VHH binders against p49116. Designs and how they scored, part 92

Target 1, 238 residues: p49116
Amino acid sequence: EGPLLSDTHVTFKLTMPSPMPEYLNVHYICESASRLLFLSMHWARSIPAFQALGQDCNTSLVRACWNELFTLGLAQCAQVMSLSTILAAIVNHLQNSIQEDKLSGDRIKQVMEHIWKLQEFCNSMAKLDIDGYEYAYLKAIVLFSPDHPGLTSTSQIEKFQEKAQMELQDYVQKTYSEDTYRLARILVRLPALRLMSSNITEELFFTGLIGNVSIDSIIPYILKMETAEYNGQITGAS
Short names: E, the ipSAE of ESMFold2; O, the ipSAE of OpenDDE; V2, 0.75 times the mean of E and O plus 0.25 times the DockQ between their complexes.

## First folded at step 6 (VHH)

Design c2 (framework vhh_brivekimig_d4; at its last look DockQ between E and O 0.03; V2 from the best seeds 0.00; counts 0 for: pae E 17.6 > 2, placed apart)
Fold by ESMFold2, look of step 6:
Structure c2 (fold): chain B 238 residues (1-238), chain A 121 residues (1-121)
Amino acid sequence: as target 1 above (238 residues)
Amino acid sequence: EVQLVESGGGVVQPGGSLRLSCAASGFTFSSYAMSWVRQAPGKGPEWVSSISGRGGSTIYADSVKGRFTISRDNSKNTLYLQMNSLRPEDTALYYCVKGGYLPWRDEFDISSQGTLVTVSS
């Protein structure tokens, strides 16, 4: 009935851990990424249209699109995260791994191509000066994607996606009325998100002290968290 | 308490094959990436291979790529390493470790005795 999103869904504030360390630090990268993931998941669960789909559909939907939401979050928060510095440190480590024969050449090529795609995506979004409302609607469009295999309620999901598209169009036309093609330029960036590998994202950002984390296995838990647990995962002590 | 028990090592001729197993307990096995690490006599530990928790992503050191295959059976909490075309330089103690490969990870939590692989004529 009402708008798909409200001003509270536009607020997307990532709180970083302690200052950026002088050297590559797995703990800093994993903590930063974990905060962004939790922020993204709780953003999704706060949307009334998402809540209306029911728990099984919610879990299936987020499992299908979590990497796209995370990648949009990286682009939106790239400056706060110093993402370019993080990615440069990862690239330097990969190059050292080649020098020391620690990593296969084929795997390094795959990871480097993924990093380059991520950098290019974030740069293109920055060049377009995508604002917080536009990011919120882009996230809604990728969240309510009816085309993922195994989804139920695809007709309703499609209707929510169309509503997100309509509201984005209205916003862009009102806010950027002098730029006739802004909506088209924004939307043509979305297909690149489907090319991002969730397995490589997990390896780059989500190893932590206890090794690699399977995001698919924790999504139901994250979606059911109490608000106090959510705040503890998003904001931390240094 | 995390427990990792390796088995399947032995003495084999060059060009031969072995299949290593690692029985895991004390944690939710399917939620974690796993790795094989080896240590040859007189050398430091060397990462060999990693596999994601769901098994969808595998990576290998260049020295073993094309010859070794990492796999897992999450219903049995077991990690495997199929080693083909073995060479004398593959002689080492082989350990399984909890955790995957990441470019900046430089420590391995080796908490087990490993399984010895000896490749000799």
Scores: ipSAE 0.000, ipTM 0.119, lowest interface PAE 17.6, mean pLDDT 81
Fold by OpenDDE, look of step 6:
Structure c2 (fold): chain B 238 residues (1-238), chain A 121 residues (1-121)
Amino acid sequence: as target 1 above (238 residues)
Amino acid sequence: EVQLVESGGGVVQPGGSLRLSCAASGFTFSSYAMSWVRQAPGKGPEWVSSISGRGGSTIYADSVKGRFTISRDNSKNTLYLQMNSLRPEDTALYYCVKGGYLPWRDEFDISSQGTLVTVSS
């Protein structure tokens, strides 16, 4: 069997909505987030091993890990997205809700802590100066996680995860030969992803979704999108 | 020039069925996702359904899920909407729109005249 990932899987280019508005409204945030989500899922779909698992298993995997993939994507695209500005805008929007007493104290705390976790995670990744290859492998490790409930083909998923880990190790050893602990430093960041609530992420970034559409409900649709259609959507071509 | 022409609208009783059609021209039809949008009097446009360029993917608003079916015939450059179990709240002008589902947008490029669907007893 060939490698899990190829150079084609390293490219992860997010195109932001243009022009950037002076005021980041909910639509801008949601559009940006949606583009990232689509890109992340499209990336996953482009992996032969992912395709080999079958549609049902693929959908289940993405449903289980979309928040982690999305978060890694945020970290990877933080500069292009101006993530700090987006998060500030989100906080400002939340402030309105807080002032209107729409949120309980506990909920406010939860949401603010989540934002803090996101920011800290992204900052930590920036400090580590994670490159495109490392992100690709980390996303693969997250994607092919066998420990989610309800998954089929867990043995195969585990094998793919191991392969991703091995390839990452090889890459790091080759590229960062003088930094013997880089692999460990990178991998120990992954647990932070599991502490983040998918529900809160959805609320923060996708509240402006049309109707009562959940990320869970649109995942199958996104995974079945054609590449041309995907490209058209991310470029705003309608 | 992109041209979309809707047809198939009419008056139907609650529980009835209609099939809408949209004839498309002026672009490579199979290369674009298509959507149905409806607008009730005094309300803004509401997304109803979308279908991918090749028809391999479909999505529906919760309000019409299980009742409506979107399809397309790329050989005829035609989009369809089968509407079953129609309800009074389905009364609206129905528009064919070039473009797929965009979860962050509720604005649609409506350039056609639409077809009127009236559900009344």
Scores: ipSAE 0.237, ipTM 0.649, lowest interface PAE 1.9, mean pLDDT 90
ESMFold2 (binder alone), look of step 6: mean pLDDT 83; pTM 0.830

Design c3 (framework vhh_brivekimig_d4; at its last look DockQ between E and O 0.63; V2 from the best seeds 0.00; counts 0 for: pae E 8.9 > 2)
Fold by OpenDDE, look of step 6:
Structure c3 (fold): chain B 238 residues (1-238), chain A 121 residues (1-121)
Amino acid sequence: as target 1 above (238 residues)
Amino acid sequence: EVQLVESGGGVVQPGGSLRLSCAASGFTFSSYAMSWVRQAPGKGPEWVSSISGSGGSEIYADSVKGRFTISRDNSKNTLYLQMNSLRPEDTALYYCVKGGYLPWRDEFDISSQGTLVTVSS
């Protein structure tokens, strides 16, 4: 078998809505987040090993890890997205809710902690100066995680994950030969992804979804979406 | 010029069924995702369902999931909406819209007359 990832899987270009409004409203945030989500899922779909698992397994796998993939995508696209500005806007919106006493103290704490975790994670990744190849492999490792409940073909998933890990190791050794602990430093960041709530992420970034559609519900739709339609979604074309 | 013509609306009792059709012309129908949007009196447009160009992908608003089915016949340039278990809250003008589901979009390019669905006892 050939490599899990190719150079085509390294490209991860997010196109933001243009122009950026002076005030980042819920609509803008939701659109930006949705584009990233679509891009992430399209990326996953582009991996032959992912396709080899079958549609049902693919869907289950993405449902299990979409938050982690999305978060890695946020980190990777933080500059292009102006993530700090987006998060500030989210916090500002939350402040309004807080002032209106719509949230419990516990909930406020949870949400704020989540935002903090997200910021810290993205900052940590920036400090590590993670490159496109490393992100691709990290996303693959996250995607092909066999330890989610309810998955089928777990042995195959594990093999793919191992392959991703090995390829990452090889890449790091080749590219960063002088940094002996580079791989370890990178991999140690992955557990932080598991501490983040998918529900809170969905609430923060996708509150503007129309029709009360959940991320869980749109995942199959996105995965089955035609390329032309996907491009239309990403570019904002109707 | 893009032309969309809805039909199939009518008056039905709660629990009843209707099948809406949309005849499309003026563009390559199979190349575009299509959507159903509805607008109740005094309310803004509400997204109902979308289907990809090939028909391989479909999605529904939670309010209609399990009750409505979107489909299309590209050979006839026609979009369909099978509506089962209709409820009074489903009463609206139903519009066929060129374009797929956009999670963030609450504005729709409605250029057709729509078809009226009235659910009442």
Scores: ipSAE 0.387, ipTM 0.734, lowest interface PAE 1.4, mean pLDDT 91
Fold by ESMFold2, look of step 6:
Structure c3 (fold): chain B 238 residues (1-238), chain A 121 residues (1-121)
Amino acid sequence: as target 1 above (238 residues)
Amino acid sequence: EVQLVESGGGVVQPGGSLRLSCAASGFTFSSYAMSWVRQAPGKGPEWVSSISGSGGSEIYADSVKGRFTISRDNSKNTLYLQMNSLRPEDTALYYCVKGGYLPWRDEFDISSQGTLVTVSS
């Protein structure tokens, strides 16, 4: 078998809506987030190993891990998205709502805790200076997780995850040869992704504009999207 | 030149059914997702449903899920919307749109006249 990923899977270029508004608004945030979601799903489906698992398994895998892939994408694209500014604006809004008792205290607390966890994750990835190759392999490790409920072909999924781990190890050892513990420091960050709430991610980035359509329900549609249609979602119509 | 022509609208009582059609020409129909968008009087456009180019995947707005069914016949270049259990709030001008739209998008490339659906007692 060949390598799990090629150089085309390392490229992860998020294109923001232009022009950027003078004040951040929900519509700009949701459009930006939708482009990241589509980029992440298209990235996953472009991997030959993913294609080899079959359509039903593909859908099940992405449904199980989309929030983890999205969170890795947020960390990787944090500067181009101005993510720190977005999160600060949301925090200020939530703190004002608590102070004025305008919204349920328990829900606001849950959302604030999620935002703090997300900030901590993104900061830790930036502090480690995770590069594009490392992000690509981390995404593959997250994508090919055999321990999600309801998966078929778990033996093959585990084989692909092991291959992603091996290729990450080889890359880190070659590129960061004087940093013996870099791989361990990187891999220890992955469990934090499983603690991120997909429901709160939807609330922060994808709901409140035009409906309450779950990302779970959209995934088969995105995975079957033709190349021309995909380009229309992130740039313009074909 | 892309042309989309909707038909099948009309006046119906609450709880009734209608089937909308959209005849498409000027592009390779099967290569593109298609969508239904509606605009109630005095309101902005609202996404209703989308279907993939092959017809293998469909998505619906929460307001119509379980009541509406999108479908397509690629051999006839025709898009359909079966609307059941109609409610007064479904009253709108319904447009067929080339391309897929997701629930957080609020801009649509409407290039047709649409077909009017009126649900009234």
Scores: ipSAE 0.012, ipTM 0.380, lowest interface PAE 8.9, mean pLDDT 82
ESMFold2 (binder alone), look of step 6: mean pLDDT 82; pTM 0.827

Design c4 (framework vhh_brivekimig_d4; at its last look DockQ between E and O 0.51; V2 from the best seeds 0.00; counts 0 for: pae E 5.6 > 2)
Fold by ESMFold2, look of step 6:
Structure c4 (fold): chain B 238 residues (1-238), chain A 121 residues (1-121)
Amino acid sequence: as target 1 above (238 residues)
Amino acid sequence: EVQLVESGGGVVQPGGSLRLSCAASGFTFSSYAMSWVRQAPGKGPEWVSSISGSGGSTIYADSVKGRFTISRDNSKNTLYLQMNSLRPEDTALYYCVKGGYFPWRDEFDISSQGTLVTVSS
């Protein structure tokens, strides 16, 4: 029953498409986001505790939390991705869509509110200077959530979540011993993840989905991929 | 240069069967997932099925699951789609796509012509 995560689960290196275009476009944004998604899925399935739950449980967990995991990845990789620049470009595109009467006012408000919430979340994580160990444990807490409907093995999932919480607590107390409230400040950021809409995340970052298929519906296939294909998807070599 | 050539389309009665082939060249076929995408008259493209580079994993759109079978022969650099229990709504131009294991990251081979499947009585 060793530690939930090892040092290999702390490394989370996103490689961006090269070269960066002079003007950001849908294909660059979608490729960047796809690499982050596959990196996040690779991270999750490399965890021995996740592997131990079995394929059906794994699929159910990831379907329930992929957007939260992706959002943590966005926050962690915000500088490498130039996320603020990407979001600014999306806002400008939405403003042009209003001028061209291409979207309903209600939808535009929903999308703009989501962008604002995402920016505030990423800014709050940056202000706290969340490190790679802390991100890894936060992702594990989100991944092993027993509260989602339809899950089996919820007792085992809860035990893994508690282990992630304990390992985070131990890490923070040892590494940030002079900051009494750091754990509390980190944990109070997690509820914001539940405010993020997977539907809008798909619209912002995964434009061009074919056949109107959601990421939720393809999660089983992402999790079944062979390692060589995974690495190709993470780097965009496919 | 990547080349994908579809064949095997035709006219078939509802309930009939048809097998599509896609000959691939210009890349290491076994290293890439392959997909079938279709486009019905007046509609946008619709993802149908994908298969991993090794052939070990397959996925299907809900509309074709149980009726269609994707396969590949890496020794012949050929992708297949066995279509059974065909319905009029399966009428479309069918394309094979290098990569695109998932229904995003638009990797359509623009130079590909596709193969037409018509299901009509």
Scores: ipSAE 0.105, ipTM 0.488, lowest interface PAE 5.6, mean pLDDT 83
Fold by OpenDDE, look of step 6:
Structure c4 (fold): chain B 238 residues (1-238), chain A 121 residues (1-121)
Amino acid sequence: as target 1 above (238 residues)
Amino acid sequence: EVQLVESGGGVVQPGGSLRLSCAASGFTFSSYAMSWVRQAPGKGPEWVSSISGSGGSTIYADSVKGRFTISRDNSKNTLYLQMNSLRPEDTALYYCVKGGYFPWRDEFDISSQGTLVTVSS
């Protein structure tokens, strides 16, 4: 069997809505987040090993790790997204809710802590100067995590994760030969992803979803979506 | 010019079924995802269902999931909505819309006349 990832999986280009509004409204935030989500899911779909697991297993994996993938995507695309500005806008919107006494003190704390964790994670990744290859492998490691409940083919998933880890190791050793601890520094960031609530992420970035559709509900749709349709959306053709 | 013409609406009793059709013209039908949107009197438009250009991907609002089926025939430039187990709350004007479902959408370009579905005992 060949490598888990190829150079085609390294490219991860997010196209932001244009033009950027002077005021970042909920619509803009939601659209930006959705584009990232779609990109992340389609990235996963482009991996042969992912396809080999079958549709049911694929869907289950994405449902289990979409928040982690999304967060890695935020980190990777932080500059293009102007993530700090987006987060500031989110906080500003939350302030309105706070003033209206719509949220409990505990909930406010939870949400603010989550935003802090997101910012810190992204900052930490920026400080590490993670490159496109490393992000690709990290996303693969996160994607092929066998330790989520309810998964089938866990043995195969584990093998894919190991393969991703080995390829990352090889890449880091080759590319950053003088930095013997880089791999360790990178991998120790992954646990932070597990501490982030998918529910809070969904509330922060996807509040503008039509109806009561959850990320969980749209994942199968995204995974089956035609590439042309996605591309049309990001270019404004649809 | 894009033209969408809905048909198949009518009066049906609760638990009944209807099949809506939408004839599309003025664009390459198979290249575009399509959606059904409905609007009840006094309410805003509500997304119902979407289907990809090829028909390989479908999605439904929770309110109609398991009861409605969206499909298309690209050779006939026609969109369909099979509605089963209809409920009074399904009463609305149903519109065919060019474009698929995306989470950030809050508006639909409704340019057609729609077809009226009335569910009443």
Scores: ipSAE 0.404, ipTM 0.750, lowest interface PAE 1.6, mean pLDDT 90
ESMFold2 (binder alone), look of step 6: mean pLDDT 85; pTM 0.853

Design c5 (framework vhh_brivekimig_d4; at its last look DockQ between E and O 0.64; V2 from the best seeds 0.00; counts 0 for: pae E 10.0 > 2)
Fold by ESMFold2, look of step 6:
Structure c5 (fold): chain B 238 residues (1-238), chain A 121 residues (1-121)
Amino acid sequence: as target 1 above (238 residues)
Amino acid sequence: EVQLVESGGGVVQPGGSLRLSCAASGFTFSSYAMSWVRQAPGKGPEWVSSISGRGGSTIYADSVKGRFTISRDNSKNTLYLQMNSLRPEDTALYYCVKGGYLPWRDSFDISSQGTLVTVSS
């Protein structure tokens, strides 16, 4: 029953495909997003508390929260990814799609509103200057959410979430002792993650699916990958 | 020098079965996920199925679920695809590739000759 996270869980280094093309394209965006997804799954799988729940429970948890973990990853890595540039390129592409009549006006409105919410979330996290320890605990709080439909072992999941909350509280109080409201400011950002649509995230960042599958359907496969394959997917080296 | 050699293709009537094999060499086979990819005449490559390095997890394209079974024998460095209830739409050149499922990639590193499957009446 030691601490929920160790120093190894704080390290979250995203390596972008190099070099960045002069004109962003779907391949660069999808490769960048794929690296972040695999980095996020590697992070979750390495947590001893997550390992203790068993593979079936792990699959259910990650299928329920992968989009929230991914969105926290986007916020944490926004500068490294040049996320504002990526989102601007997507917006320009959507405006061209309106002109070509490729999407309905209702769908485009939904997608644009999602982009706006994502930008607001990332900006709010940047203004708070969230550090790597805080991101790690926020991801753990999101990962061990007992209130998603279809979960079993919810009492153990709730215990792990409470432990993540307590360790975050202790960290913030110790490290930011002069800022009595920092924890509250951080935690009020989390409900916005539930507003993010996994289907629209897939459309924005994982377009060009070769098969008729979604991210949540491949989660069991991703979680069972060997370490060498994870490293290849995270860095683009196989 | 990674080498992948496919075999087991042929001509089969609709509803028939075939079993494809892929002999792998030049890498530690059990450490990597493996995939089958197919390419119909005049079309781009289409992902079919993937299997984890130890064989504990498998994933299939919707078009083949329930009809195809991917498997591997790590002691023989061999990947398999059992294809049942074959349809004319399954006609393609089938390739074995090193690596897992990435459905948004539109190119695969195909360096082998593949094995041809033809489903015709």
Scores: ipSAE 0.005, ipTM 0.364, lowest interface PAE 10.0, mean pLDDT 83
Fold by OpenDDE, look of step 6:
Structure c5 (fold): chain B 238 residues (1-238), chain A 121 residues (1-121)
Amino acid sequence: as target 1 above (238 residues)
Amino acid sequence: EVQLVESGGGVVQPGGSLRLSCAASGFTFSSYAMSWVRQAPGKGPEWVSSISGRGGSTIYADSVKGRFTISRDNSKNTLYLQMNSLRPEDTALYYCVKGGYLPWRDSFDISSQGTLVTVSS
C-alpha cells in the first residue's frame, strides 16, 4: 500500500468571507466556521483510506472527531481567520447574555473555560510553529482514531492511524533532524483536543445554524456534497 | 433571466399529502443546488429542504425530517417536494429557491410567487 497522505492533502486553504465587517456578527462567525468545517470534512473525504472505510464508517468517524478536526483547523487557520478577533467577538456576545442573566454561573464558567482552552491550544500550536505537513498528519491521526464508541472497522482504522503516525515520524525526522523531541512535543498536544466539548464548540461557532440543524445532522450532507457545490460554498456563494 | 414557478399547492387535511413542483428556467439547472423555503403569514422565511445539483445529497429541517422528501429531475428542470403527514403548522407559501443549504443562511432570495399549502381540518 502507498502512503496514507500525499502532497495534495497538505494544502489546506480557507477562504474567509469578504469583506470582513467592522462588527463581527453571529452570521459572520457562523459562516467562517462553516467554511472551515466544510473544508475539514472534504479534506478527510479526499483521503483514499478514508474512502476505503465506506460511507457508514466514514460518517461515524467524522461524527466522532469533527470537533477535534475543527479545532485543529482553527489552529491552522488562526491567522487567516483572525481567530483572536472572532473569539473576542464571541465573548462580547456572551457578555450580553450574561448581563441579561440568561446563563447560569456554571454555564458561564464552562463556556469561558472552553474559549480559554481553545485559545491556549491555538497559541501553543503557533508557538510550536506547526507546518502544513504536520497539521495534515495530526488531522489524520485524529481522524483515524479507533477509540471512539460505536465505530466499525476499528482494526482498519487503527492501521490507518498507525500509518499516519509513522509518516509523521518520518517527516519530522527528515525535516527537523536537529530537533530530537519535535515529534513528542507535537503529539503531546493532541490530548488537549479531547478535553474540548463538541457541544460548546457548536454553540459558540454555529449558533446561527438555520432550521435547528445540528452539526451531527449536516455531516452526512457535507460528506456527500458535490465538489462544485462545495467550492461554491467555500468561495462565498450565499 | 432566472425563472422559478412553483405549483402543487392546495388545501389538505391534517395527515394528508401534497407534492410540490418547481419549474426552473434561465440557468443550467443541474449545476445548482436547489432549496425549498416556506413562509407562514406574519413569519419570516423558513428553510425546509435542499438538494445538490445532481441530487446526490439532500438535507432537511428538523421540523419536516421524515415527512418531506426533496427530489429533482434535471432532464425536466424540475424540483419536487413530496410532503407527507402534513400538519397545520406546515401551512405556508412554499418557494423554490436557487441555491443549496448553508448553515449560516438566514435569508433567501425569493423571486417567485410561491405555491400556497394550507393544512386545515
Scores: ipSAE 0.183, ipTM 0.626, lowest interface PAE 2.1, mean pLDDT 90
ESMFold2 (binder alone), look of step 6: mean pLDDT 83; pTM 0.836

Design c6 (framework vhh_brivekimig_d4; at its last look DockQ between E and O 0.66; V2 from the best seeds 0.00; counts 0 for: pae E 7.1 > 2)
Fold by ESMFold2, look of step 6:
Structure c6 (fold): chain B 238 residues (1-238), chain A 121 residues (1-121)
Amino acid sequence: as target 1 above (238 residues)
Amino acid sequence: EVQLVESGGGVVQPGGSLRLSCAASGFTFSRYAMSWVRQAPGKGPEWVSSISGSGGSTIYADSVKGRFTISRDNSKNTLYLQMNSLRPEDTALYYCVKGGYLPWRDSFDISSQGTLVTVSS
């Protein structure tokens, strides 16, 4: 009953740490990425269909898709974040690690390939001029993916994904009525998200994690935060 | 002003137990996550555990997982840390901190005196 998403789910406003440092550093990158992660989790949690699935199912979905959701967020916020500058700084850091023999050549090659795929994805989304409504529905499609292993409520999840797909189709047809192939061009970008490694995303954007605690291991904690605390984590003002 | 007062520290033998308390005032306690942080002699601060404002979710550093239990009583504005199976490396000054600190964010504002835990035969 009703649309899957409302106008509140279209608004996706990332606030960068202030002030911008003179030189990009690991702490600025990690804080910026943390704000995007919390903004993305807050977005997912605010969806009535997501709330209807219950906490166990919510945790399973987010564990399975957080990297895809984060990557869509990177593409959507690439200009605000100066993502190309951040990735260039990371590449320079990795090249210094080779010269100082800090990382294996195989790992660095793997990470560099991931960076190339991420840049290609973000560039392709920018070329298509993907708008905020389209991003919101793409995020919903990846969030409500019924084909992840271990899910128990796959019929209900599939119904929500189909609803997101239908609403995206309706939106594109109404808003871009003279562009017959726009929906197809948008949807063909989604498979690239499944090729993004959560392990490498953590290395690129969440450097400095302590111990062996990963983002997927803390998802239950993040999802249970009070709204006021989310706002503090999104702005860094907690 | 925000005030946090720790208590419950002391000297225990290895394998022993202690329960730390933190009395909070000057803010709406139930609206904020809380954390325990410790500082061992000659080392920098180390995050130990965090608990959500409602108490519904907890996370722990690997070094204490399974041995320590964080909890809160929002009616008393009090944060707790139950420490079991204590080891000599748990010897530290323990602080409570307002806010949800997570493993990937290692900056926190310690504004209290803390409570000393010493684990020694």
Scores: ipSAE 0.014, ipTM 0.435, lowest interface PAE 7.1, mean pLDDT 83
Fold by OpenDDE, look of step 6:
Structure c6 (fold): chain B 238 residues (1-238), chain A 121 residues (1-121)
Amino acid sequence: as target 1 above (238 residues)
Amino acid sequence: EVQLVESGGGVVQPGGSLRLSCAASGFTFSRYAMSWVRQAPGKGPEWVSSISGSGGSTIYADSVKGRFTISRDNSKNTLYLQMNSLRPEDTALYYCVKGGYLPWRDSFDISSQGTLVTVSS
């Protein structure tokens, strides 16, 4: 068997809606987030090992880890997305809800903490100066996580995860030979992803989904899309 | 020029069924995802369902999931919507739209006349 990832899996280019509006409305945020989500899933689908698991397992796997993949994508694309501005806009929108007393104090706290965690995670990744290869391997490690409930082919998933880990290790050792603890510093960030609520993420970024469609519901649809349609969705072409 | 012609609408009782058709011309039909959109009186357009160009991928609004089925015959350049278990709230003009599902899409390029579906006792 060849490597889990190739150089083709390193490229992760998000195209934002243009032009950026002066006021980031829910529509812009939702579109931006959706493009990232599509890109992330398209990326996953481009991995031969992912395809080898079969459609049912693939779907289950993405359903289990989409929030983590999405979050890694946010971190990776933070500059292109102007993530800080997006998050500020989200907070601003939330403030309106708060003023209208539509949210409980506990819920407000939860949402704000989530936003804080998200920002901190992205900042931490930026500080680490994670490169495209490292992101690719981290996404693979997250994707091929065997410890989600309800998964089939867990042994195979575990093997793929191990392979991703090994390849990351090799890459880091080769590329950052003078930084002995680089790998450890990178991997120790992964647990933060598990602390983030997928429900809150969905609420923050995807509230404007048309037809009241959940992320869970659109995952199979996205995974089954033709490549040309993927490209169209990512570039905003209709 | 892109031309879409809907048909199959009518009056049906609650719980009834209808099958809508859309004849497409003026473009390579199989290359494009297609969607159904509906507009009730006094309301804006609402996305109903989408299908990929090949027909291999479908998605539905939660309001119609389990009741409606979108399909297509690329050899006939025709889009279909099988509507079962119809409800009064399904009453609307139904439009065939060129293009697939966009999660953020709040506007639709409706250029056709649509077909009227009325669900009433």
Scores: ipSAE 0.511, ipTM 0.796, lowest interface PAE 1.0, mean pLDDT 92
ESMFold2 (binder alone), look of step 6: mean pLDDT 82; pTM 0.835

